# Ledger of designs, part 8: VHH binders against Vitellogenin-6 (vit-6)

Target 1, 176 residues: Vitellogenin-6 (vit-6), of Caenorhabditis elegans (p18948r1340to1515)
Amino acid sequence: ANCVVKSTKINTFDQVAYRNQFTPCYSVLAKDCGSEKSEPRFVVLMKKINEKKEWKNVKVVYGENEIEMYKTEEGLICRVNGEEIEYQPESEIEKKQYNIIWLNKNTLKFDSDDVTVQFDGVNARIHLSALYRNQQCGLCGHYDNEKETEFYDAENQENTIPKFAKSYLYKDSKCN

## First folded at step 23 (VHH)

Design U6 (from U1 with I28L)
Fold by ESMFold2, fold request of step 24:
Structure U6 (fold): chain B 176 residues (1-176), chain A 124 residues (1-124)
Amino acid sequence: as target 1 above (176 residues)
Amino acid sequence: QVQLVESGGGLVQPGGSLRLSCAASGFLFRSYDMNWVRQPPGKGLEWVSGISKSGDSTTYADSVEGRFTIIRDNDKKMVYLQMTSLKTEDTAVYYCAREKYYDFETGTYAMDVEGQGTQVTVSS
């Protein structure tokens, strides 16, 4: 299943399209929402870099790791747990729990068995395997092959699209 | 350097079967969806089948659904196409292809077709 996130448009895992406006505060795009989990296996977040640009930051929380990908005036940057990583030729990359792959100069991929995120500085594509059916929540929907419940919020209540989107804002020290 | 090496083609009668193989190297194979495409005589490339990186999802062109099966082995870095009930219309050079990235402007996937292909000829 794929979710495609553009500047103002999201096409969910269940192929429901809607308009959304990002802010400089993180919103949850996709998250492992298993019934009894106190800590998800992954969380994918996105925000605008600032109020005026359509450039984005994407953060992937995967296990104990935080991966941040973002666009700057100088190009696309990736940080792992705060440390900027350098380009590696893909032929030299070894299989790991997750991998960061430069698909080209302007496109990065976070790759894992749970979730894959392609990011070009403005847009993102999130891919989940079919194994996550009925275990997913976020702006990308619930991946349950049911369009009627696609806009249930983080508290699992049916909402209008604007309230649905607001329920997935990620609170942090700067955004309340 | 991406390397895709196809094999297993040949001459077969209508109704027959073949199994194509694709050996991959030079990239992190487990991180990519893989596809088979083919080029019939005098025509351009056409998509045949795809398989997700985990193997949990497969897709097929209408013309081959129910007759062809795509399989992958991530440990061996192999993709296979099991073909049955072959028709003369299946005559083509078959290539495996790596899905490289999603193109946000076109809404389509860019693919690498790097190999020499393997010829399948279905004739009496």
Scores: ipSAE 0.526, ipTM 0.737, lowest interface PAE 1.4, mean pLDDT 83
Fold by OpenDDE, fold request of step 24:
Structure U6 (fold): chain B 176 residues (1-176), chain A 124 residues (1-124)
Amino acid sequence: as target 1 above (176 residues)
Amino acid sequence: QVQLVESGGGLVQPGGSLRLSCAASGFLFRSYDMNWVRQPPGKGLEWVSGISKSGDSTTYADSVEGRFTIIRDNDKKMVYLQMTSLKTEDTAVYYCAREKYYDFETGTYAMDVEGQGTQVTVSS
């Protein structure tokens, strides 16, 4: 299944479209929300990084790895565990459990067995394995083939769209 | 360098079968969905079938549904198209194509057709 985030519009895994205003705080686009797991296998986060433009920062947490991608005037920057990866046209970087693919200066792809994220600085496309059906949560929806449950939070409680969005704000020291 | 080499085409009678192969190299094969497309004589490219990078999902054009089967072997970096119950209308040059990236503007995948293709001719 695929979730497409275009600027302020989200098309969920269950193909429900709605508007979301991103904030300077990370929002969870997609997350492994399996109840039997102590730690999520993956988390895909997105935040807005300026007030006037819809430039974004995307963070993928995949196991113990953190991949950060964000837009600059010169192109996308990619950091893996805090280390910047130099841009190389049409390059593919193999890591132990995932791959980083530079499509061009303004388009990156994180690729793993569980989740794929294509990002161009404003828009993102998230692909999840079918194994995560009914096992993921985030702004990309419930991923259960039920549009009626699309705005359920992680505790399977129905919300309005604003409350739904708020429920997936990532809480940290800066965003409580 | 990305390389896709198609093979297995030939001349068959209607109702016959063929198995096409595509050998991939020069890219992270497991990271890409793969497709078969074909170009009938005098026509443009048309999509035939697709398979997810893991192989757990397959899709087919209506015209080939139930007759064609797409398979991939990630260890061998191969994509296959098993064609059965072939029809004259299946006559075309067949290409394997890598889904390189998603185009946010068009909402479609950009595909790389790098190979020379393999000719499939169905005729009595």
Scores: ipSAE 0.861, ipTM 0.923, lowest interface PAE 0.5, mean pLDDT 94
Fold by ESMFold2, look of step 23:
Structure U6 (fold): chain B 176 residues (1-176), chain A 124 residues (1-124)
Amino acid sequence: as target 1 above (176 residues)
Amino acid sequence: QVQLVESGGGLVQPGGSLRLSCAASGFLFRSYDMNWVRQPPGKGLEWVSGISKSGDSTTYADSVEGRFTIIRDNDKKMVYLQMTSLKTEDTAVYYCAREKYYDFETGTYAMDVEGQGTQVTVSS
């Protein structure tokens, strides 16, 4: 299943489209909500960078690792546990529990068996393994395998969408 | 440098079988969904089949479903297409393709079709 965030528009894992105004505070896009452990296997977060441009910051928490991807005037940057990583040609990359892959000069991929995140500084695509059916929560929906053929228009649910969106703000003392 | 090398094509009679192979190198094979596409004589490329990076999900074009099977071996960096009950309309050059990235502007996936392909001809 795929969730696509294009600027302010979210197309969820269940093919429901709506708009979300990202803030300088992280929102949960997708999160493992089905683990028997108290800690999720992954969390995918997004926030607006405090700039006029449509630039975003994406954070992936995967196990004990934090991966940040964000755009600057110099280009797209990736930090792993606070340390900026250097470009590495894909032919030299060895398989790990997760990998960071430059798909082109303006697009990064976080790749793992559980979740894959493609990010270009503004837009993101989140792909989940089928193992997370009924075990996912976040702004990308619940991935609950309901087979509705109609697109759900987020505009028709605006009175409930602000409450839904606020429920997935990632709490931080600076963002309360 | 991405390399995809297809093989296993040939001339067969209708109802026959072939197994195509694709050897991949120059990229982290386990991190990509893989596909077979084909080009019939005088026509553009058409998608045939896809397989997820783990191998746990497969998809097929309606025209080949039930007759073709896509398989991958991540240890050997190989993709296969087992074709059975071949028909004359299956005549084409077959290419292995990796799904590179989602294009946010077009809403479609960019695919790498790097190899020379392998010719499959189904004729009496």
Scores: ipSAE 0.550, ipTM 0.779, lowest interface PAE 1.3, mean pLDDT 82
Fold by OpenDDE, look of step 23:
Structure U6 (fold): chain B 176 residues (1-176), chain A 124 residues (1-124)
Amino acid sequence: as target 1 above (176 residues)
Amino acid sequence: QVQLVESGGGLVQPGGSLRLSCAASGFLFRSYDMNWVRQPPGKGLEWVSGISKSGDSTTYADSVEGRFTIIRDNDKKMVYLQMTSLKTEDTAVYYCAREKYYDFETGTYAMDVEGQGTQVTVSS
């Protein structure tokens, strides 16, 4: 299943389309919400970094790894655990549990067995393994093949789209 | 450098079977969905089948659904197309294609067709 974020339009895993106004605070696009785990297997976050240009920052937390991708005037920047990965044409960086692929100067792909994220600085496409059916939560929906439950908030309660979106804001020291 | 080498084509009678192979190299094979496309004589490229990077999901064109089976071996970096109940309209040069990226503008996938293809001819 695929979730597509194009500008402010989100097409969820269950093929529900809606608008979300991203903020300077991270929103959870997709997250492993299955079972009572100490830590989710993955989290895909997105925040706005330039309103006028609709530039965004995407952060993928995969286990203990953090992959950050964001748009700049020079192109996309990719950081793995804080270390910048320089663009190389047709570059594929193989890590132990995931891969980073430079599709071009302005498009990156995070690839793992669980989740794949393609990002071009403004738009993102998230692909989830079928293993996460009924285990997904975030702005990309629940991936449960039910459109009626698409806007259930983080507490699994039906809500308005704004409240739904708000419930998936990532709270940290900078954003609370 | 991305390389895709197709093989297994040939001449068969209607109702016959063929198994095509594609050997992939030069990229992280496991990170890409793979496809088979074909080009019938005098026609453009036609999508035939696709398989997810994990191999757990497959899709087929309506014209080949139920007759063709796409398989991949990530360890060997191979993609296969088992064709059965072949029809004359299946005659084409078959290519394997890497699904490189999703085009946000068009909403379609960009595929790399790098090989020379393998000729499949179905004729009585």
Scores: ipSAE 0.841, ipTM 0.912, lowest interface PAE 0.5, mean pLDDT 94
Fold by ESMFold2, fold request of step 24:
Structure U6 (fold): chain B 176 residues (1-176), chain A 124 residues (1-124)
Amino acid sequence: as target 1 above (176 residues)
Amino acid sequence: QVQLVESGGGLVQPGGSLRLSCAASGFLFRSYDMNWVRQPPGKGLEWVSGISKSGDSTTYADSVEGRFTIIRDNDKKMVYLQMTSLKTEDTAVYYCAREKYYDFETGTYAMDVEGQGTQVTVSS
């Protein structure tokens, strides 16, 4: 399944399209919402980082790892657990549980068995393994092949699109 | 140094079977969806089949669905196309291709076709 996130438009895993405005605070695009786990196996977050240029920051939390990808004046940056990874043409960084791939200088891919995230500094495409059918939640919907329930919030209640989107804002003291 | 080497083609009669192989090297094979495309005589490339990087999802062009099966072996870095019930319309050079990235402008996937292909000829 694919979720395509453009600057102001999201096309969910179940092919439902809607408009969304990102803020300087992270929103959850997709995460492992399995009922039997205390900690999600992955979380994909996105926030706006520039008022005028539609530049975004994507963070992937995968196990014990944090991967940040974001746009700057000098290009696309990737940090793995705080350490910057330099662009090299066609470079592939293989780790035990995931890979970081520079598809070109303007496009990164986080690759794992659970989730794949392609990011160009503005837009993201999230692909989920079929194993997460009925087990994922976030702005990308629930991956349950049901369009009518796509906008259930974090407490599983159907809402207007703005309220649905707000329910996946990653709240902490810095973003209230 | 991406390398895709296709083999297993040949001459077969209508209704026959063939299995094509693609050996991959020079890239993280496990990280890419893989595809078969073909070029019929005097025509452009057409997509035949795709398989997800884990192998858990497969897709087929309508013209081959039910007759062809795509398979991958991530340990051996191989992609296969098992073809059955072959028709004269299946005559083509077959290439394997890796899916590179999603194009946000067009909404389609960019693919790499690197090998020389393998000829399949279905003729009575």
Scores: ipSAE 0.452, ipTM 0.701, lowest interface PAE 1.8, mean pLDDT 83
Fold by OpenDDE, fold request of step 24:
Structure U6 (fold): chain B 176 residues (1-176), chain A 124 residues (1-124)
Amino acid sequence: as target 1 above (176 residues)
Amino acid sequence: QVQLVESGGGLVQPGGSLRLSCAASGFLFRSYDMNWVRQPPGKGLEWVSGISKSGDSTTYADSVEGRFTIIRDNDKKMVYLQMTSLKTEDTAVYYCAREKYYDFETGTYAMDVEGQGTQVTVSS
């Protein structure tokens, strides 16, 4: 299943479209919300970093790794665990856990068995394995093939869209 | 450099079978969905079949549904197309294609057709 975030428009895994106003605080787009896990297998976060151009920052937390992708005037920047990864042409060298692919100078792809994220600085496409059906939570919806439950929060409570969006704001010392 | 090399084509009678192969190199094969497309004589490219990067999902054009099977081997970096019950209208040059990226503007995948293709001719 695929979730597409185009500027302020989100098309969820269950193909429900709605508008979300991103903020300078991270929102959870997609997350492994399996109840039995101490830590989620993955989290995909997004925040707004430019009001006029709708530039975004996307953070993928995958295990112990943090992959950050964001738009600048000079192009896309990718950081892995805080270290900037320079643009390089694609090769056949495969890493075990995940791969970062520069599709071009302005488009990045995070790829793993669990989640794939394509990002161009404004828009993102998230693909999840079917194994995460009914295990997913975030702005990309519940991923349960039920459109009626799309705006349920992590506690399975129905919300208005604004409340739904607020429920998936990432809380840290700088936000909330 | 991305390379896709198709093989396995040939001349067969209607009702016959062929197995096409595509050898991929120059990119992270297992990170991409793969497709088969074909170009019939005097016509443009048409999509035939697709397979997800994991191989868990497959799709087919209506014209080949039930007759063709797409398979991939990520370890060998191969994509296959098993064709059965071939028809004269299946005559075409067949290409394997990589879904390189999702185009946010058009809502479609940009596909790379890099190979020379393999000729399939179905004739009595």
Scores: ipSAE 0.849, ipTM 0.915, lowest interface PAE 0.5, mean pLDDT 94

